# VH-VL binders against q96il0, part 71

Target 1, 167 residues: q96il0
Amino acid sequence: APERGAERRDTAPSGVSRFCPPRKSCHDWIGPPDKYSNLRPVHFYIPENESPLEQKLRKLRQETQEWNQQFWANQNLTFSKEKEEFIHSRLKTKGLGLRTESGQKATLNAEEMADFYKEFLSKNFQKHMYYNRDWYKRNFAITFFMGKVALERIWNKLKQKQKKRSN

## First folded at step 3 (VH-VL)

Design k3c (framework fv_cixutumumab)
Fold by ESMFold2-Fast, scan of step 3:
Structure k3c (fold): chain C 167 residues (1-167), chain A 121 residues (1-121), chain B 108 residues (1-108)
Amino acid sequence: as target 1 above (167 residues)
Amino acid sequence: EVQLVQSGAEVKKPGSSVKVSCKASGGTFNSYAISWVRQAPGQGLEWMGGINPIFGKANYAQKFQGRVTITADKSTSTAYMELSSLRSEDTAVYYCARENPWSGTDYMDVWGKGTTVTVSS
Amino acid sequence: SSELTQDPAVSVALGQTVRITCQGDSLETYYATWYQQKPGQAPILVIYGKNNRPSGIPDRFSGSSSGNTASLTITGAQAEDEADYYCNSRDTTGDHYVFGGGTKLTVL
């Protein structure tokens, strides 16, 4: 219905993040941010006469999106978990509870949190380096195939123009 | 490329539980969701629920909520469907199917061969 | 199901065109997916995303949608097309999958 799901993150019935654009759309669509990765998924339009090359490009883009979603979902969950463990450990060391009297989560001062952020970044430096390297490799491959698809489309347009002249 | 191998047929008594397994091969288990669909003799297909192994969150059809539990074990690339409080009406073939969430339609492209579950006294 | 409605049976003469329809409110928002099932076998995917065919599905199969109706068309039906055909989509909430009741196709 209209406005149904305006506030909810679109997730496939199986629990996978997903969205569905209006069916009369002939374009790629960008959905709401995924609950776990906080990245907006892209729904790739599949034309009725998709060429094998176009399919290969689309699958590469879909696979890259999935890889990117998985990386950030895992990274965000790891960050949240380790942050909570760090806060819990420090508060326990001080003899303090996890919640304030008002029921809010207890927190640490900026100086203490800075130590956590520095440690987290240092610990994950190699992981982020490999992510960046793979991200560039994937974008290079996507750009290459985008070029091939563009050439195919130019060729097909020229073929169609020649056919029109012949007929 | 990918195959879904289901556990063997089961005969259960009313009131018991059954747990059916679905093992994926071909290394795509964590990239796709697994749905469970059943079919009673001479009847149509009925979706029960599904799970994404990465996130571990299962979703169930309203009719089965409270009776069905779907889980996944990433280490063995195996999804499970457990149905409790069995009745004779639960006699059916139970299929697992791989969902592709990235196509814009959520289609099930690879299906297991099915597990026959018979509930009789 | 009440969510997606299919006629229970349809017949077509060998070599002729047949259209199997699926109706439901959710089809205004979500595309239908079509599965073919022969006796004793698991369903197989024949059409997804409005009108896409998996590798191995003959060109005679095509899909269409308009409003709350989705259709599977078989142009030049063959004997091997005799089977049950199910439409599948999300419900109106988008939270669950629902199947149509199935249409038994007889090729005369």
Scores: ipSAE 0.012, ipTM 0.550, lowest interface PAE 8.8, mean pLDDT 81

Design k4 (framework fv_cixutumumab)
Fold by ESMFold2-Fast, scan of step 3:
Structure k4 (fold): chain C 167 residues (1-167), chain A 120 residues (1-120), chain B 108 residues (1-108)
Amino acid sequence: as target 1 above (167 residues)
Amino acid sequence: EVQLVQSGAEVKKPGSSVKVSCKASGDTFSSYAISWVRQAPGQGLEWMGGIIPYSGRANYAQKFQGRVTITADKSTSTAYMELSSLRSEDTAVYYCARDHSYGTEPFDYWGKGTTVTVSS
Amino acid sequence: SSELTQDPAVSVALGQTVRITCQGDSLRSSYATWYQQKPGQAPILVIYGENKRPSGIPDRFSGSSSGNTASLTITGAQAEDEADYYCNSWDSSGNHEVFGGGTKLTVL
């Protein structure tokens, strides 16, 4: 009835990635970058014999992904909005319209945008610092649980070897 | 803000076909899959199939394979579900719903439903 | 299909706790998603993932799973919770979505 093999294939999608991966699958899936966050989502495979420790790791990774997606989606929207407001303000001060004579959005060059980037980074320094702190805390926890799961799997393999012996 | 707007009610004769539309707002069409789910009077929900508009890939429930075709038109942000060889048992409300497919937030927004009545 | 099994009806007294269950082999390897449907309305997502609520869903709704069974719990049921509740997951092949048969909740 089920066509799934005993061995798990541990391979990233090759070349052609599905835009919306299956919500449930026998393998981890990596999707294309999200429209707002520009981060690639991962759908985590749930083993049929998942241990409580493996479940904790998976939940932590999933929750971290959702947190990360939300942070960057919001940050990118804020950046775009403030960038547009800055350009508007600078063009108005120079006596220039918001669009060129050809009808395109008027823009500033990299040197002119340097002030915006410095101001944006300065203004958002504390927010980015808290993000980095939380990001490191989450990745430390993930690494710690990954280590625990690895040890559990090694121990289980050793137990199976003992069980398979003639005694 | 997020809206799925479905076409109006249909009355069809047995043996004919019906094509229901679902117009999605904004980035829904580029970033989500769209599924079709029906519900016969007084009965439960039944998944018919879905499509990923970005890639054009569709999949169908086995019960409906050969009778249902789901398509998407990216230029109008509209998904379609066509059901052929209609029988009285196909009388139902047909819903479209979006599906994010991240293992979370599935079918988070639904259209209001399109009533299809099959009678002679 | 009968891939996901729900009791057809359940009742609870106002302010009390009720548990609605969904059973199927696919639930051993995937989350169940729960939907609320009131007469004449489209379904509304109430629980997704392990135990997450969309914005606007009251905290009295929670989800859990064990083995091949998923549960939706309503703690301190209110009159407006009277509705049909559906679970959703994959079929046994892992290729198609399936819904449970639905549970009609009556608040007494």
Scores: ipSAE 0.000, ipTM 0.462, lowest interface PAE 15.9, mean pLDDT 77
Fold by OpenDDE, second read of step 4:
Structure k4 (fold): chain C 167 residues (1-167), chain A 120 residues (1-120), chain B 108 residues (1-108)
Amino acid sequence: as target 1 above (167 residues)
Amino acid sequence: EVQLVQSGAEVKKPGSSVKVSCKASGDTFSSYAISWVRQAPGQGLEWMGGIIPYSGRANYAQKFQGRVTITADKSTSTAYMELSSLRSEDTAVYYCARDHSYGTEPFDYWGKGTTVTVSS
Amino acid sequence: SSELTQDPAVSVALGQTVRITCQGDSLRSSYATWYQQKPGQAPILVIYGENKRPSGIPDRFSGSSSGNTASLTITGAQAEDEADYYCNSWDSSGNHEVFGGGTKLTVL
C-alpha cells in the first residue's frame, strides 16, 4: 500500500470564534464574520430545561456549524495561497516584477485571472460536490430534528392544559 | 518535447563581448519567458536577466545592467544574451532556461550551458 | 538586495529524511523554487509553488514554507539525490530573481 504521504493539510487554525455572547442572552447569538471562513458564527442558546431532543438538535447544529467553518476556512486559505502563486507565476512569465515602478504590489486584471478561477474551480469541483452533498444531508437532519422538537413542545403544552383542566 | 539548444563554448579577451544563443524547439517559445543564469566555476547560480519573446520585454539583474542585452527572435525561436566589457570574473557556464506556467506541468527546461572563458 | 541564504552543506543517511532550508525576507511574500544540480549538468526543477512537483520528480521531494523560510524535504533519501540544491525567489524589490548560495547534499 503506497504510504500516502501525509499532505500536511495546513489546517486553518481551528479558530474557535472567541466571540462570547452576553451571558443573559435568551436567544441564539450571531457573531461577526470569522477571520478565516468569513462566516458568521452562531452561538446557540441553551435552555434551562433543555429536553434530550432539543439538546440533540443543538449539538447537531453546532457540529454542522463547526464543520462549515472549518471547510470554508481551509478553502479560503487554499484559494489565497494558490491565487498568490498564480499571480507570481503569471507575472514572471510576463516578464513583470512583483512590484510596480511605484513600489506597489503588481496584480493581474480580471481577464488574466480568468484562467486561475477556471482552473481552481475545476480542481475543486469534486470537493465542492461533496461539500454540497454533506451540507444538504446535515441540513435535512437539522430540519428533521426541528420538526421533532416542535412536536414535542406541542405535546408538552397539551399535557399542561389537560392537567390544568383536571384540577 | 521542448529542448533548449545553446551555442558552443567561447573564449574571449578582456574588454570584448560575447553573444550566446539559445534555440528553443517546440510550439510555445513566444509565450514563455527565457531567463539567463550563469555559474562561475565552483560557485552558485546567478540570475542575469530574462525576456518574453512575445513582447520583447526584457529585465536585467542590477549587477549586469548596462553590460547585458537579452534579445529574442520569434521567427527562429532563438533567444540571445550579449555580455559586453568582459572580465575574468565573467568566466562561467551560461544557461538559458524557460519559465513554467501555473497550473500546467512545469515544463521548465534548461539548456546544457555555454562555457565562456575570459582570458588575456 | 534581499539575499537568500542556505546552509552550504548537509548530510543525510541513506533512506533517512533531510530538510534543506532557504531563508530570506522575500520568502515572506513569495514561494521558493527549488533546483537540483549534479556535477557537470544543468539545474533541474524539483519543487515550485507551495508544494508542486514537475513530472518525473519523485514524491519523496516536498516543499514547505514558514515565515521567511522555505524548505525542501527529501523523505527517504536515495543515493541519486546527492547534488547541489538551490532555492530561488524574487528579491526584496520583487523585480529580480535571486538564487540562494546552494546546499551540497551528501548521502551517506
Scores: ipSAE 0.017, ipTM 0.579, lowest interface PAE 7.6, mean pLDDT 84

Design k4a (framework fv_cixutumumab)
Fold by ESMFold2-Fast, scan of step 3:
Structure k4a (fold): chain C 167 residues (1-167), chain A 121 residues (1-121), chain B 108 residues (1-108)
Amino acid sequence: as target 1 above (167 residues)
Amino acid sequence: EVQLVQSGAEVKKPGSSVKVSCKASGDTFSSYAISWVRQAPGQGLEWMGGIIPYSGRANYAQKFQGRVTITADKSTSTAYMELSSLRSEDTAVYYCARGPQYDSTLNFDYWGKGTTVTVSS
Amino acid sequence: SSELTQDPAVSVALGQTVRITCQGDSLRSSYATWYQQKPGQAPILVIYGENKRPSGIPDRFSGSSSGNTASLTITGAQAEDEADYYCNSWDSSGNHEVFGGGTKLTVL
C-alpha cells in the first residue's frame, strides 16, 4: 500500500479513538478515513532530534489537519440533519405522513430535493468562503515554515562541515 | 488550563445503572478524545472505551461491549459513561482521561480525580 | 490477563538506578506510555513517545524500548518516586488500549 503501516492496522466498525504509528516507521503514517469527514488523518513522524522549528511546523500541520477534519465532520453532519428536517417539513406541507401506507419511509423526488440543495449551498456560501480563506492561510504558513526548516537543515550541514575543517 | 472535573461518588444496587460525567475545560474538548478507565480496589487500570466528541464516535473494550455507553455533549464540554446491569465486581474508581486524536505518541495526558462507584445490596 | 506483562514489585536503594520493564507484542508496533500512581490519587503521565517527558517530570525519568519490550528507567531514585507504575500501549490486533498489571516501586 502507498501508506506505510496503514495495511497493518485493524479497524473496527465502531471506529477508534487514536492510532499508533508502526515503531519502525521513519515516515508520516496515513490512517483510515474518518467516517464523518471522509478524510484520512496523517500521523506525523517525530524525529528524536527534532528542533524547536521542526516542532512548530509539525504542530502547525497537526492543528491544520484537526481543523480540517472537524470542519468537514461538522459540515457533513449539518447537511444530513438539515436534509432530514427538509424532507419531514415538505412531507408535512403535502399532508403526507413520514411513513407510507406500506410502512416505508416517505421520500421526495429529485426535483424537490434540488430546492433543498440550492438553499443549503446558499446558506453555507459565506461559511465555505471563510473555510477556503483559512485553508489558504494555513497552507501558506505551512509552506513558509517548511522553507525555514529546509534553510535550518542546510545551515546546520554547512556549520558541521566548517567545524570539521577547523578541527 | 486543562482540567477534567468528574461527578461525585455513587452507591448503587445490583442490576441498576450508573452514569458518570466528566466536564472538560481549556477549549480542548473538540480537539481531544476522552477515555474511561476503571480501577477496582487493589487492582490495576482497565480501559473501558473512549469517544471523539466532535464526531460523537465511540469505541469500546470488548469486555464492556453492550453494557457500557459513552456519550458527549459538546455544548457543555461534558463526556458521560453509563454502565448498566451493575454487579458487585463493578465496584471501582472510574477515571476519565484525555487523549489526543491525531498525535499517536501522546496518550492520557490529563486525568480526572476519579469517581467512586460502590455496588452493594 | 493483560497483554502487557510487568513484574508486580521492584525495590531500589535511594540514589540508585532502577529499571521497570513492560513486555508485550503490541509494543512491536505501538509506543509505550508510562504512568505514576500514588495511593489515593489519579495516575499521572511520566513518559510518552518512548522517551519524552511532559512538563514538570524530572529528567531522572527516561524511557527506552526494543522489540516487544519497553522500559522506564529512574536514574538516582528519590523517596518521592515510590509509587505504582503502569505501562500502556495500543493493541492493533484487539483494536483497544491495554495496560500492564502495574509495578510497585519501593525506595529503600
Scores: ipSAE 0.007, ipTM 0.533, lowest interface PAE 10.5, mean pLDDT 79

Design k4b (framework fv_cixutumumab)
Fold by ESMFold2-Fast, scan of step 3:
Structure k4b (fold): chain C 167 residues (1-167), chain A 120 residues (1-120), chain B 108 residues (1-108)
Amino acid sequence: as target 1 above (167 residues)
Amino acid sequence: EVQLVQSGAEVKKPGSSVKVSCKASGDTFSSYAISWVRQAPGQGLEWMGGIIPYSGRANYAQKFQGRVTITADKSTSTAYMELSSLRSEDTAVYYCARESKYTGHAFDIWGKGTTVTVSS
Amino acid sequence: SSELTQDPAVSVALGQTVRITCQGDSLRSSYATWYQQKPGQAPILVIYGENKRPSGIPDRFSGSSSGNTASLTITGAQAEDEADYYCNSWDSSGNHEVFGGGTKLTVL
């Protein structure tokens, strides 16, 4: 309907996408990479006749996307924060300022940064392992509900066909 | 609850620099982007630039490239905007604003503004 | 870069509906964000994500979009709604924020 009321504020902690799909789209659309996670968000199309089971699947996929975006936003935050701290610490040890004479941000050479990268990867190994475990669990649940939705659609299609044939 | 507290009004001479601060309270400062938006008397809002504090990555509007520097100090939860080579046209109210992923990258919390007057 | 265009002024009678519009190419792929600013005050967020309201914003405020145009609608305007309204989006590159020129709403 063209009459559109104001939507209530979304309570989901994952955030609201700024991108929007083309008008009259009847399928999911992929947006530009998120500023924090660098992952492309998916805007899910909501059909007018969405079943409770289809809604549950959509919400599960939205929740998984939100969890995934939060994980990578936090991982990128941790990486950048620790990188900055490492650079500041090393520059202070050398008696150098945080900015060059031209006002550019001072940096370390590749050899010095190699120590940071090795430490960061080692420190975050367990975190990435748990991420992969949770990712598998979420994908299993999504696949399971996708199967249930597919069966529901087949059942409804068969019911409609039988109704037409009986009369 | 979460507030952005800005430094006080400044009066500057042409050719000088001004550095305005924006302190976040009651928040995980590093999880949000901070933007600076100015408004000259009787004019509209003008985005100057923003920073993601945790990465230190700053992005500037083309008009201010080379004159503005935006920085953040994680330890004090404070963002700074320094504008150099001041002219009378830089007389404006300078706002800091928090950019939140929870509002589609909208500016959900604003500082009260810092008035900068450039006069000789 | 893509610019956002707003009419400079609009008026509405008390209790009536008004629509404020914002046009720009970036609005084809992103939702406009709307801010209300009263004299001597900082802007406040009134609409984001096309038609979502922050806590504390009255339900008479709503947003919509079509093509390169975004609209802020105030249904049943009240005296306290008299203010400047700014739309906001990013430029075509997605790297810079841009604001519309602002619309001054007068409640008659």
Scores: ipSAE 0.013, ipTM 0.546, lowest interface PAE 7.6, mean pLDDT 81

Design k4c (framework fv_cixutumumab)
Fold by ESMFold2-Fast, scan of step 3:
Structure k4c (fold): chain C 167 residues (1-167), chain A 121 residues (1-121), chain B 108 residues (1-108)
Amino acid sequence: as target 1 above (167 residues)
Amino acid sequence: EVQLVQSGAEVKKPGSSVKVSCKASGDTFSSYAISWVRQAPGQGLEWMGGIIPYSGRANYAQKFQGRVTITADKSTSTAYMELSSLRSEDTAVYYCARTNDYPSGQYMDVWGKGTTVTVSS
Amino acid sequence: SSELTQDPAVSVALGQTVRITCQGDSLRSSYATWYQQKPGQAPILVIYGENKRPSGIPDRFSGSSSGNTASLTITGAQAEDEADYYCNSWDSSGNHEVFGGGTKLTVL
């Protein structure tokens, strides 16, 4: 079949491609939000005359995107799992079932949930601190290389303009 | 000169697993992906999967999903391909290859010499 | 591979031109890459990005594409060109790589 294995790929762990744009595309392509990270991936256009410097910038941007996608996919899964465990534990302590008589999911009030959010943020403080540090480092590097690429393009434009006038 | 050095030949029993290594020189782990391709005796090339070392993100051919695991150790510049639940049909030469992106595709410009894996009882 | 179809064998006389073809629906949206493999050796890249040659590959090797077909052309075949040739592209889903079945080139 044409779609053989598609369902398995959609449910696969991180590492399997989530989407694929047409390879003959001439522009960057922005995909739909990832199921796990909820971030939109970008597939970068690669020009045929890409310089080594342009390649380095693109690779750095791709690496940063993958790092960011993996972080948030893992964070969202951890949050959802711990939230459900917290709710289950609290309802069990009160002698309540997971669903009401009407079949709705039993929930905790805002004050009870505030305890969970405080605990989750505290527990993940160091993890988020390292994420922010690495995010800033990566973005500083990207900005630096963007500047270098811009200067290279200006220089090449000036060279081409002079050569055209000389011919 | 960029070089990919693979581990030596292996002889394995059915049902076991094999882990082949691929040590990269130069800037391979900073700029390129690593692909794994196998070739059974007298047969064609078969892509198994690949990894981007800096992110650790691996992508596997559907045929090998669940049996193959590709990993990378940046500290040693070494990529690994582990294939489990081995059968006689897994007897092949296993290649690693440096993979670069290009408009409208990707290409494998540097290949390891291959690792022969023989599965027999 | 069923995704990319190649004829299993082709022959060419010394100094003549030969064309090896690769067919698959993925080639409508991507370019094929071409690899040469000699007995007992690892493959080497000969063409990428439709018609680009890596350093060290002779200019007698060229690539072209039209619709769902990619072609590798050797203009003025030499004895050393005798080898198996494989095309490579994304699978129909665009998520995985696939190889053609390979074409054995014999230089007469």
Scores: ipSAE 0.000, ipTM 0.558, lowest interface PAE 11.2, mean pLDDT 81

Design k5 (framework fv_cixutumumab)
Fold by OpenDDE, second read of step 4:
Structure k5 (fold): chain C 167 residues (1-167), chain A 120 residues (1-120), chain B 108 residues (1-108)
Amino acid sequence: as target 1 above (167 residues)
Amino acid sequence: EVQLVQSGAEVKKPGSSVKVSCKASGGTFSRYTISWVRQAPGQGLEWMGGISPTFGTANYAQKFQGRVTITADKSTSTAYMELSSLRSEDTAVYYCARDQSYKGTPFDLWGKGTTVTVSS
Amino acid sequence: SSELTQDPAVSVALGQTVRITCQGDSLGSYYATWYQQKPGQAPILVIYDKNNRPSGIPDRFSGSSSGNTASLTITGAQAEDEADYYCQSRDSSGNYYVFGGGTKLTVL
């Protein structure tokens, strides 16, 4: 009988369940997709003997993640709102109610919605350009610090080996 | 430098509501969570709840669930805490604090506090 | 809700070392954050993420953790260190914050 891992239904009270991994973790944790951004949050491991460079890298990754979460949460909210407004406005223009005769939420067809998507993308084009630019800058910085941390770790290992050979 | 400026002292009657504001100046309001913490006279700190202005989502301590409403206005960089059905026990200094837990620094910046007195 | 417990008061002689301890089940899962509060002032963050200091906090402040306990250590206590100290953590669910009852530190 496969042990049904007790899905601890974290009954997320109505509040934003901030995914927080257990302190005993020795690795980064990936949470479930955030309900607003649809991005999976990463909780970064904090080493017991974290170096200043490791700390800086971790903080940069955390900041970049939060930046991404905020951006996409806002974009998704804006998208959802504007989409709903578009649908309502078009239905009204057609003289259609918000509900079908069957009581279902009235919707537009794919062709009508294509106009919305085109307009939305056009309107947000500049915002997406800035996002992409900043995304590359942030990831470049992260990669750079990853390299520095890697070098630091190599250096520390070499020093430890030298000390062991001298004793 | 980022500062949290809170509204002035309030005197309220039992059963009424109080709304305290916390305005952030000198920074990007959308990059952090605002938490509310109160402290009754001679007592410890008590977390009430917090809001992410970016997400518009608030969390509340169970003790205050149903009585507290935390909101944020991004346009003014202001967070609000409204506490209803006030009691004498709600007499406290109410603090807003910046929560940057995503950077590992929870409550790294505090307002000066707002004194709320509930008296008959 | 996970409760954090602290000794209500501790004393330290000037220049000596004092350790303020916070205990709670949630501390087994989450790091403690420490705040200093002086009379009539807002709390100030002194330690976060086990043993990290914000800018402006003296190096005499340090943090540690063991099991379900967290500790703030002041090595070489100064007169200005006389204050209330609060530990904070997340509850067992990680969704809420909890504070300890606070510890009044007297410098003798």
Scores: ipSAE 0.015, ipTM 0.613, lowest interface PAE 7.2, mean pLDDT 87
Fold by ESMFold2-Fast, scan of step 3:
Structure k5 (fold): chain C 167 residues (1-167), chain A 120 residues (1-120), chain B 108 residues (1-108)
Amino acid sequence: as target 1 above (167 residues)
Amino acid sequence: EVQLVQSGAEVKKPGSSVKVSCKASGGTFSRYTISWVRQAPGQGLEWMGGISPTFGTANYAQKFQGRVTITADKSTSTAYMELSSLRSEDTAVYYCARDQSYKGTPFDLWGKGTTVTVSS
Amino acid sequence: SSELTQDPAVSVALGQTVRITCQGDSLGSYYATWYQQKPGQAPILVIYDKNNRPSGIPDRFSGSSSGNTASLTITGAQAEDEADYYCQSRDSSGNYYVFGGGTKLTVL
């Protein structure tokens, strides 16, 4: 069975606490941040009378979300792995243990970590450029289809008003 | 799982064109780029170009600009590579590969290759 | 193209460690990716994004990078590792992919 109300399109959790909207007023639901990508997933509500154009927009948004989720999950994993390897290598070179006398994780200072950040950003420059280019193209396509859906909805409302006037 | 299925071997005359196909087994064809890589007999790998099926945008290696055209049909999950003005030096195995460079994995899935022989 | 340079051949004894190198100016800016190709087969991705392995690639394969040089290391080479190995990166502009010439690994 469908869950009553609950879907939200806003990213901020600032909803009203006094009531849930009826099922017919359901929105897209925004989940908690994914463990890997740290992005909040959107669970799309599918209306019973979804037009082919609305379906195209929804599928494009779903595909873009999955693409974005996969990219950032991989990027975060790569960053964390390489950061740990860099710290481990530098501490080994200095003859230092992986943990301090207090038992805390041994770390490098900000100046020492600057070398890692510079290397990481430089090595990933082209990957991020490709991502940004595709991200802009996807957003342009989504915006275009959102406009088409909006025009379709306006046109359908106008047709309904004309039909009611004819009665 | 996704597989890339390529068209069969071709024998062509110099000056003609060849069009090789690469069909994804379905799934997420629009989420990745398809690249084409060739390998002449006993030689190394050579990147020809790639296409984003979602946007229809293609990027070609300088050596092949003007001779290669890469296209994609999302409805059939098929990418195509057409090479014109064929020469004997174009005799090679032509591979399609899934390009997920945005995830750091440039070519993580390859087709089995299509042999193109150019002879008089 | 000659943007990435690999030695044509290298040999290693069964169970020993071998390092295959790739050199090019673009490697100072972009990570190398490594592919394995056996006779009559398509290449297989072995190492990507500096030192990441796809699922199914044995942990004896590792990657490293220093300056304009990238290396693929096989620790404890097995007979099945006998193959051609190709490095790949971007050209200096970042717009195109380039491959090294390939290294034929013989496991003795």
Scores: ipSAE 0.000, ipTM 0.495, lowest interface PAE 12.8, mean pLDDT 79

Design k5a (framework fv_cixutumumab)
Fold by ESMFold2-Fast, scan of step 3:
Structure k5a (fold): chain C 167 residues (1-167), chain A 120 residues (1-120), chain B 108 residues (1-108)
Amino acid sequence: as target 1 above (167 residues)
Amino acid sequence: EVQLVQSGAEVKKPGSSVKVSCKASGGTFSRYTISWVRQAPGQGLEWMGGISPTFGTANYAQKFQGRVTITADKSTSTAYMELSSLRSEDTAVYYCARGNEYSPTHMDVWGKGTTVTVSS
Amino acid sequence: SSELTQDPAVSVALGQTVRITCQGDSLGSYYATWYQQKPGQAPILVIYDKNNRPSGIPDRFSGSSSGNTASLTITGAQAEDEADYYCQSRDSSGNYYVFGGGTKLTVL
């Protein structure tokens, strides 16, 4: 798994902000890509008078972000580690060193690497299929709650407009 | 130098709830996840869930969904685990442990444990 | 859960090599993490990400993995290595963390 490899000894802090800095737009903030998942984190703006429904939507989006980030960090590191192990194993089997005569890293040709890619994809096929299923389920839920929040806001605007017209 | 300090032992009646605290010192609290792991007498380790203070998100093991709530207070660098509807089977030592900020892939710093006994 | 399976007990003679194994489907996708626990104490991280040792862990501890099996090897076991050893990984979905049942190591 990618995050198992990512946490090697003494990894320096990424420098990515862990909190949304105050912003004039009062909107969500998108940060730089995470070192391990290569996904951009979203830091959500919290309204002064967040409704329970708005809070539920925000928490669902935050939980989905964490789930998505964990999945891709795991995939990226697992891929990198298994690829390196495969290359080293094949070079050892051939009686070759890890470096060429010029001091460059020894590599495998495209045909040999195709074996690794095929095996990796086959091994992870079910996992990626479940990821896609869960991704769609989470986005359906988020879209559903976004719709509810939008309807709540429209209703509140209508109530305020009617009140102003009565006064 | 990071240390996790847990609250003291608790004795609770069946049907009640318990809230255990875990205070972190040294380094940036929000850089790490905090997991909760329990161990019943003579039994193995069981992961209950964890929280990312950075994103304010908690993730719970399926067995504990609906009964456990994990929260964090960044201002005091304290994580909490609340377990409701206590049963005698919940008698255990409850540990907090620090992991990666995005995923508790490994837990490198552990609290000393809080003993929770559920008995009349 | 029974996602990760460990042999409940193993013995080794002082100074000899012992291998503790952990088996589960998720280990084909995720590396195992290993913890040591002595009576009355919290667990201590021993190996993470296949074969990385935290500062302070003796070099006699090493990790390996092949297919759906992960192993913790102690080369030249010492008396102080007598403890319970737990493997940990992600479940098959990748969404939760799971521990093996633990292996009690007795140093003869």
Scores: ipSAE 0.000, ipTM 0.470, lowest interface PAE 16.3, mean pLDDT 78

